# VH-VL binders against RecQ-mediated genome instability protein 1 (rmi1): the designs that were tried, part 4

Target 1, 235 residues: RecQ-mediated genome instability protein 1 (rmi1), of Schizosaccharomyces pombe (q10160)
Amino acid sequence: MNQTTTLSTELTELGVRVQNRWLQSLLDYLAKKHSTGANTTPQLVMQYLVASDIRESTTSEGAAPYIVSEQHNVRIENTMLLQIVRVREIGISIVNQLEYLNDLEELKKLKGQKVIRLVHDESGDEEQNDDDGLTEAQDAVQKGSELKKMCRLILEDSNGQRFWGLERKPIKGIQLSTKLGTKLLVKNVLVRRGVLMLDPNNTTILGGSIEEWDKDYFPKRLIEELKGELSKTKA

## First folded at step 14 (VH-VL; from q6 with heavy chain L107F)

Design n3
Fold by OpenDDE, look of step 15:
Structure n3 (fold): chain C 235 residues (1-235), chain A 122 residues (1-122), chain B 112 residues (1-112)
Amino acid sequence: as target 1 above (235 residues)
Amino acid sequence: EVQLVQSGAEVKKPGASVKVSCKASGYTFTGYYIHWVRQAPGQGLEWIGWINPNRGGTKYNEKFKGRATLTADTSTSTAYLELSSLRSEDTAVYYCARGLYWSSSYFFFDYWGQGTLVTVSS
Amino acid sequence: DIVMTQSPDSLAVSLGERATINCKSSQSVLYSSNNKNYLAWYQQKPGQPPKLLIYWASERESGVPDRFSGSGSGTDFTLTISSLQAEDVAVYYCQQYYSTYTFGQGTKVEIK
């Protein structure tokens, strides 16, 4: 069996149906790296898959079987591979979100300045383990998780169909800081008025991101988007 | 062996259009993007855009939006660059190049065509 | 657009000596999620298309001699030819592919 066929089969067992062309391209790339070509595992492929645009990397077999926005009180039994286009927290005021995000941005700026200074000041003095910056970032991420109430997602399938997902119950890993392009497996999900009802039982986070979407988005662009939304609500 | 073979040199008048071809061989044509890059005489390299031959998706440098049109024929494994409203400043060697695309990220160009000289003169 | 600036514009080096070309980006081309620098180096000989030498700032393309190496991260990058050979006479370009595609202005390497 061709390595491609074997890998494709194994990935299918994991609920991911890859496009052959994409897989071949990936294998070609891996072969260039000399180190991994001979030992390409499904797990390795998955690491690249979650970083891919599923519209390019996966087949329509993992897409929604119909127009989701037109469905009501329908359960989609098929396992869908989806990617997150946007995340919105709808259980917290926009103002409170902005406050949080602004604080986070300020912290990042401060850390960035420190890192730049540390790189330049590599003159010999004492490694004060400013472990404090990592702890603050971790605390900020933790604070973000504590602020989570309920998220609404814009999701996209391999066909490029976009539709809403709403957390019926909090899903760990879904929050404002969730990377755009994060991959989800959604199975046996109820659609109500064109919205997927997401919960921990029907939603598995695979991870990853789409670099083009995620780069420089959090928190700066998110802040801008939320400000825009706030202005519209006041008008 | 991966090869990109481009069409021959072109001489055009200002305001005209030019269409350059790039025939790919030695790999799965739909598995990679085709990028177009130009180089004016004695100048650096300028990215024009890319095409995904599989779905026909394209991305353009903003500078060329509206003037450049990228197309691909999967049956012949040939990519095309059409540039309209030609100006003297468009005089350059135009290259096609293969770009890997296994993620949503941009990639480097591993194979290049031999280039096509397009001269725009009155 | 990310602006790429190479230095020097031209370099004359004796055979067997080290050649060093610098490239600076106006913005970081390091992606934090994968810790990769979206930077490539190309060699272009007269009348030829560019040839890929280095990708991800430090990975050599297949068939590229070991004397070529790439280093750097973030905004500052270096191409090094440890021992310049006659066949290395060319113009070298850095390229970022972090956001769209932009090239440095090129560095001409000549034999002294």
Scores: ipSAE 0.526, ipTM 0.811, lowest interface PAE 1.5, mean pLDDT 89
Fold by ESMFold2, fold request of step 16:
Structure n3 (fold): chain C 235 residues (1-235), chain A 122 residues (1-122), chain B 112 residues (1-112)
Amino acid sequence: as target 1 above (235 residues)
Amino acid sequence: EVQLVQSGAEVKKPGASVKVSCKASGYTFTGYYIHWVRQAPGQGLEWIGWINPNRGGTKYNEKFKGRATLTADTSTSTAYLELSSLRSEDTAVYYCARGLYWSSSYFFFDYWGQGTLVTVSS
Amino acid sequence: DIVMTQSPDSLAVSLGERATINCKSSQSVLYSSNNKNYLAWYQQKPGQPPKLLIYWASERESGVPDRFSGSGSGTDFTLTISSLQAEDVAVYYCQQYYSTYTFGQGTKVEIK
């Protein structure tokens, strides 16, 4: 069995359907770089794959089986590999989100110059008075936590089809700071009114990013995008 | 072995267009980007754009947007640069080069064609 | 666009001596997430197309002699030829591939 066929089979067992021309290009690069080409493992390939654009690196067999936006009350039983195009918090006002992101930027500017400590209570790690006079943004920054209620995602499959995903329950690792191009395995997901209903039971985060999308994005470019969205909703 | 073989030299008048070919061999054509770079006589290198032969996607240097058109024919493993509205400043050697694409990042160019001299003179 | 500036424009070095070429980018080409510098060096001998020498700022392409080395990070990079040979007479270009592609203006290396 050819090296690419063997690796492709092993990666399929992990839920990923690699494109042969992508895999061969990677193997050619790895062979030039070092002598371990014969020892290339599916785990090593996965490291490169999560940093890739799945439109180039994976086949249609891991894509959505139909036009998702046209579906209602169907369940996609099979595993899909998807990449996150955008993350939006929809349970918190855009104004409060902008406040949070700006406060994070101010804290980063101060880190190298002054010590900044969060107030901690030894009786509880994250237990705080919910009504301490702070906005949700100020509270999250003060506690060193992510501002999170409910995210809506723009997701993309290997065919370039984009569709919405909505968190029905919080998924750890999905927040405003999640890297663009993060890879997800989504299995047994309900589609409602053209939207994937995501939860921790049907969604596995593989990680990674698409470097071209993610470079210099969070938080500065996200702030600019949210300001643009705010002006459209208030026009 | 990887080879990029380009079409022969061209002489054009201002206002004409030129189409330079780049035939690839020794690798899977649809598994790599093709970039175009030019070099005016005695000058440095200037990136024109890339094409992804697999999906036909292109990206252009803003300087050439609207004048340069990149295409590829997967059946012949050939990429093309067409440059329109030629000016004397477009006199240069035009190179095609292979770029890696297995990552979502931009990459260096590992193989270059021999170059095609395009001369624009009245 | 990220502007790449090389120095010097021309360099004359005696056979067997060390040649040093500098390349400065207008913005950092270090991607902190993977800790790699998106910088390459090319050699262009008279009458030939460019040839890849160094990528990721310091990694030598296969078949490139050990006398070529790259160093630097962020915005400041150096190509060093530890013992110049006659066949190294060429123009050398740095290139960033952090955001699109731009080249330095070139450094011509000559035997003194």
Scores: ipSAE 0.470, ipTM 0.752, lowest interface PAE 3.1, mean pLDDT 86
Fold by ESMFold2, fold request of step 16:
Structure n3 (fold): chain C 235 residues (1-235), chain A 122 residues (1-122), chain B 112 residues (1-112)
Amino acid sequence: as target 1 above (235 residues)
Amino acid sequence: EVQLVQSGAEVKKPGASVKVSCKASGYTFTGYYIHWVRQAPGQGLEWIGWINPNRGGTKYNEKFKGRATLTADTSTSTAYLELSSLRSEDTAVYYCARGLYWSSSYFFFDYWGQGTLVTVSS
Amino acid sequence: DIVMTQSPDSLAVSLGERATINCKSSQSVLYSSNNKNYLAWYQQKPGQPPKLLIYWASERESGVPDRFSGSGSGTDFTLTISSLQAEDVAVYYCQQYYSTYTFGQGTKVEIK
């Protein structure tokens, strides 16, 4: 049994339907780089696969079995490998998200400067507001945590079909800062009105990205996209 | 052995079009991108664009968008560059080169064709 | 577009001596997520197509002699030929592949 058949079988056991021409291209590269590609493991292949575009690296057996937007109250029992095209927080106002992202951008600038620590604060801080979305953004920045309640995703399968996914329950690793092109394994997912209903029980985050999509995206291009969305939702 | 064999030299007048071929052998044609790069006489290298023979996708250097057309024929393992509205500044050696595609990153070119001289003169 | 600038435009080096070629990018080609510099070096001998020498700034392509080495990070890169041989007479190009593909203008290496 040849190396590509063995690796493909092992990857299928991990839920990944690898494309043979992609795997062969990777193995050719690794053989040149390492002087011996015979020691290639499924784990090593997975490291490269999560950095790939699954439209090239995987087969349609891992794709959605039908046009998702046309479905309601069906369950996709098969394992799908999907990649994240976009992440949107829908449980927190866009205004508060923009405040959070702008504050993160300001914090990033401080890392590039000599930091003089101050013992004295400027205002003798107290709790600022009654409970609205601004309080949540300020708390997240001060505590160094992600601003998160509920995300909606644009997902893409190996055939290039794009569809919505909605977090029913928070999934660790899905937030505004999640890299574009992050790979997900999704199994036994309910489709309601054309949307995948995601939760930690049906979704496994493999990681990775699509470099062309993600490079220089977070937070500046996200900020610009959210500003555009805010202008369309105002009445 | 990986080989990229290009079509022969061309002489064209301004305003004409040229089509350069690049025949690949020694590897799985649909498993790699084909890039096109040109080199004016005595000058440096300039990337024109790439084609993914498997899916037919293309990307162009903005400088050539609208004039360059990249195609591939998987049955003959051949990629093509067509450049229209030729100018004297387009006089160059045109190379095809193989690019890796197993990653979503931009990549270097590991094998190059022998080059095709295109001369544009009135 | 990322502009790649090489220096010098040409150099003459005695056989067996060190040749040093510099390449500067107009913006960083280091991707912090994988800590790789998206830079390659090509050799083009007279009358021949370019040949890949170095990728990821410092990794030699298969079959490239040990006398060729690449170094640098971010915006400043160097190709070094530790002991110039007669067959190394060529034009050398750096290339970034961080954002599309651009080449330096080339550095001609000749024997003094």
Scores: ipSAE 0.445, ipTM 0.748, lowest interface PAE 3.6, mean pLDDT 86
Fold by ESMFold2, look of step 15:
Structure n3 (fold): chain C 235 residues (1-235), chain A 122 residues (1-122), chain B 112 residues (1-112)
Amino acid sequence: as target 1 above (235 residues)
Amino acid sequence: EVQLVQSGAEVKKPGASVKVSCKASGYTFTGYYIHWVRQAPGQGLEWIGWINPNRGGTKYNEKFKGRATLTADTSTSTAYLELSSLRSEDTAVYYCARGLYWSSSYFFFDYWGQGTLVTVSS
Amino acid sequence: DIVMTQSPDSLAVSLGERATINCKSSQSVLYSSNNKNYLAWYQQKPGQPPKLLIYWASERESGVPDRFSGSGSGTDFTLTISSLQAEDVAVYYCQQYYSTYTFGQGTKVEIK
């Protein structure tokens, strides 16, 4: 039994349809690193696959079955493999998002220093007004948590079709810091007005990134993009 | 096993064009990028661009945009560099090289063609 | 573009002795998310194409002798030939592949 056939079958059972030419080039590379072509598991292949561009590494069988933007009230029952192109927080003002990101940059500059946690009143309700992210930004930075309420995503399938996804309920791992190119499995998702209605029950985060999209992006280029979006709304 | 065999030397006059071929064998042609790099006599190496033979996508060093055209023929496993409006400073050895395909980033070149000398002189 | 600068331009070393070639990039070629340095070294003998020696700054390509090693991170990199052999006479190039592709100007290694 051929190693590539076995691996392809196992990966398909995980919801991922790999391109044979991509898998073979990976196996050739791994064989050189391991001197004899060590036994390769589907788990190891998945690590490389989530770091890939699925337009090259996977087949169209995991793509959207139609033009998503033209659909309303349909359900895509099959499992799609998607990659995140952009993440935007839409439940918190851009100004508060910028405050949060700038404060993270200040914290990041304190490399190797002992983290000093200032004494604050934590006896009060830390669940604050969701339509005012100003105090939420300060709390997130203080506790080292993500600033998050509700994200809208730009998603891409293996054919390069891009469409929106909206979090109906917060999905852990989807936030401003989520790496660009993060892979998702989305199954049995409702499409409304051309938008995938995402929630934790229909979305599985596989992880990964697309290096060219993500390197040097968070937080500096995100800050620049958000400033540009804020300028357009005021102009 | 892996081989990149390039076409023979060319002598051209300024203003002409040249087309260099690079025939691949010993591997799945559509599973790797083909890069082009040149080296003027006594000089270093200069990247020209790449082609993705699977989808036909290309990327060029800005210096060569408008003059260089990269193509590939998957039926013959052959990549091509065409360089137009030749000048004397285009005199160089032109190499094709294979780049890894499994990742979404820029990569090093593991196999190189033997090189094609293009001489531009009046 | 990321400028790659090698030093020295040429180097004469006695057989069996250590040769050291330096390469500096104008900006970091370390991608912190995967902790990889996008840096390769090539050897080019007269009349031949370049041959890959080292990738990811320190990983030796298959079939390259153990006397070749790469080190460094970020902007400063070194290729070391621990015991120079006659067949190592060549020009050596560093190359970044962090953002497109840029080569150093080359270092010619000769026997003293």
Scores: ipSAE 0.541, ipTM 0.782, lowest interface PAE 2.6, mean pLDDT 86

## First folded at step 17 (VH-VL; from k2 with heavy chain F108W)

Design b4
Fold by OpenDDE, look of step 18:
Structure b4 (fold): chain C 235 residues (1-235), chain A 122 residues (1-122), chain B 112 residues (1-112)
Amino acid sequence: as target 1 above (235 residues)
Amino acid sequence: EVQLVQSGAEVKKPGASVKVSCKASGYTFTGYYIHWVRQAPGQGLEWIGWINPNRGGTKYNEKFKGRATLTADTSTSTAYLELSSLRSEDTAVYYCARGLYWSSGYFWFDYWGQGTLVTVSS
Amino acid sequence: DIVMTQSPDSLAVSLGERATINCKSSQSVLYSSNNKNYLAWYQQKPGQPPKLLIYWASERESGVPDRFSGSGSGTDFTLTISSLQAEDVAVYYCQQYYSTYTFGQGTKVEIK
């Protein structure tokens, strides 16, 4: 069996149906890199898959079987591979979200300034690697998870169809700081009024991102979007 | 062996259009992006845009939006750059190049065409 | 747009000696999510297209001699030729592909 066929089969068992052309391109790259080409595993391929655009890397077999927005009280039995286009927290006021995000941005600036100062002070004093600042930022991200109530998602399938997803129950890993382009496996999901009803039983996070979407989005662009939404609500 | 073979040199008048071709071989044409880059005589390199031959998706440098059109024919494994409203400043060697797309984002250019000289003169 | 600035514009080095080319980006081209620098180096000989030398700031393309190496992170990058050969006479370009694509102005390397 051709390495491509074997890997495709194994990935299908994981709920991911890859395009052969994408997989071949990836394998060619890995072979060129010499060190990993001989030992390409499904897990390794998955690392690249979650970093891909599923419209390019996966087949329509993992897409929604129909126009989701036109469906009501229908259960989709098919396992769908989806990617997150946008995340909104709808259980917390926009004002409170903005306060949180502004605080995060300020903390990032402070950390960036400290790094720049450390590079310029050639003075040999063993300044203790304030690992504490990285831990604080991580703690802030963790605090963000504590503020989570309910998220609304814009999701996209391999065909480029976009539709809404709503958390009925909190899903671990879905929050304001979730990277855009994060991949989800959604199985046996109920559609109500064109919206996927998401919960921990029907939604699995694979991870990853789309770099073009994720770069410089959090928190700066998100803040801008939320401000825009706030202004529209006041009008 | 991966090869990108471009069409021959072109001489055009100001206001005219030029269409340059890039024929790909030695790999799966739809498995990579085609980028276009130009180089004015004695100058540096300028990125024009890319096309994904698989779905025909394109991205352009803002400088060339509205004047540059990228197309691809999967049956012949050929990419095309059309540049309209030509000016003297468009005189350059135009290159096609292959780019990876196995992940999202941007990638480097691993193979290049030989280049096509486009001369715009009155 | 991210502006790439190379230094020097031209460099004359004796055969067998080290050549060093610097490239600075106006913004960081380091992506925090994968910790990769979106920077490439190209060699261009007269009448030829550019040839890829280095990608991800430090990874050497297949077939590129070991005397070529890339280093740096964030905004400051360096291409080093450890022992200059006659065939290395060319113009060298850095390229960022973090946000769209931009090139440095080029550095001409000549034999002294």
Scores: ipSAE 0.375, ipTM 0.764, lowest interface PAE 2.3, mean pLDDT 89
Fold by ESMFold2, look of step 17:
Structure b4 (fold): chain C 235 residues (1-235), chain A 122 residues (1-122), chain B 112 residues (1-112)
Amino acid sequence: as target 1 above (235 residues)
Amino acid sequence: EVQLVQSGAEVKKPGASVKVSCKASGYTFTGYYIHWVRQAPGQGLEWIGWINPNRGGTKYNEKFKGRATLTADTSTSTAYLELSSLRSEDTAVYYCARGLYWSSGYFWFDYWGQGTLVTVSS
Amino acid sequence: DIVMTQSPDSLAVSLGERATINCKSSQSVLYSSNNKNYLAWYQQKPGQPPKLLIYWASERESGVPDRFSGSGSGTDFTLTISSLQAEDVAVYYCQQYYSTYTFGQGTKVEIK
């Protein structure tokens, strides 16, 4: 009968517990948008939820049960809803990561210029190069694939607690280009030395982002952040 | 149904402070942002900031350099703008407006208060 | 800051004729991730607060007459009043909400 109660129950079956204030605000908007009224489904609500900040949209029932950084060798059996604050590749050198990101930026620049690409005079000879190999960065760009080995994440729950997550095994969809604010469901995860040990079996990617975090972030602001981190590690 | 009712006009001297209220009705106060916008005589609109009454978070236009303070009282469904160190250039009509927050992004303003004239002179 | 520039500053249009107002942003307000233009239009009559007309560049707010329409993408946007009525005499503002909030300087629409 009660639309918010029905939707909340259905969303809980999908692994997400929403705040009534957030759901009602969304329903008010959708009612105006569909003024003569189609049915709002939990699938439609989920599309909006993954674009939200879970600190505003979800309840603490899906948050971490304790201060994660203080725990060792503990298993969190319950399902947590988390959002990605930052992604870092830790299995590939920062220099190679910077090469990859700069090459991607050059490809983006070329695609933006394809409507004005009239090359009548090819100038200059091809550069001779004694290096017969491709770096991991060059190979990934050539193949159109992600540069990926092992990521470490900063994760945040609905209460705003932030903690580390480390890929134990590669999780598809977790890479340098993963949008900030991407939502994860994490279940039966081992905590070691205050870090969630993530793998494909305990981690489900729901998608989404947080617009203020992700807007204009990849790759330019990531490049700036990595350069700063490189300077610190060389000091 | 949705209404934002603001406090009455104010006349202030330079250096003083003013506090404008915005009482909300007809909706769940904690489910929406409250924005503040001003309009100097014969001029356009300038965004001052927003407050999230649910969590108390705020964001300010950098131009106000710590002179503006946004607060909310959920028990009375009322938002407040306090502007300190007033100058004659602060003479304007001050509006509150409601914004959605179901996404992590920014939203337009769907309902506005009637405005409060603040005059700074002497 | 994203600067919003409207043209013309004022416009005189005969009753029943089309009024066209342009708004240009200093950078794109199209968010590629959701393919939405973060652009709204407001109407302000003398002595009244602004009233929302259009959001997402082209979506009409409920209760706004069909004669109002919005179009454009990226940096260039247009508000069209297809058949000007007497009650449409007002100042019209565009607003971006891509990165904080800025408004155009306004366009005054009058009956010729």
Scores: ipSAE 0.607, ipTM 0.814, lowest interface PAE 2.1, mean pLDDT 87

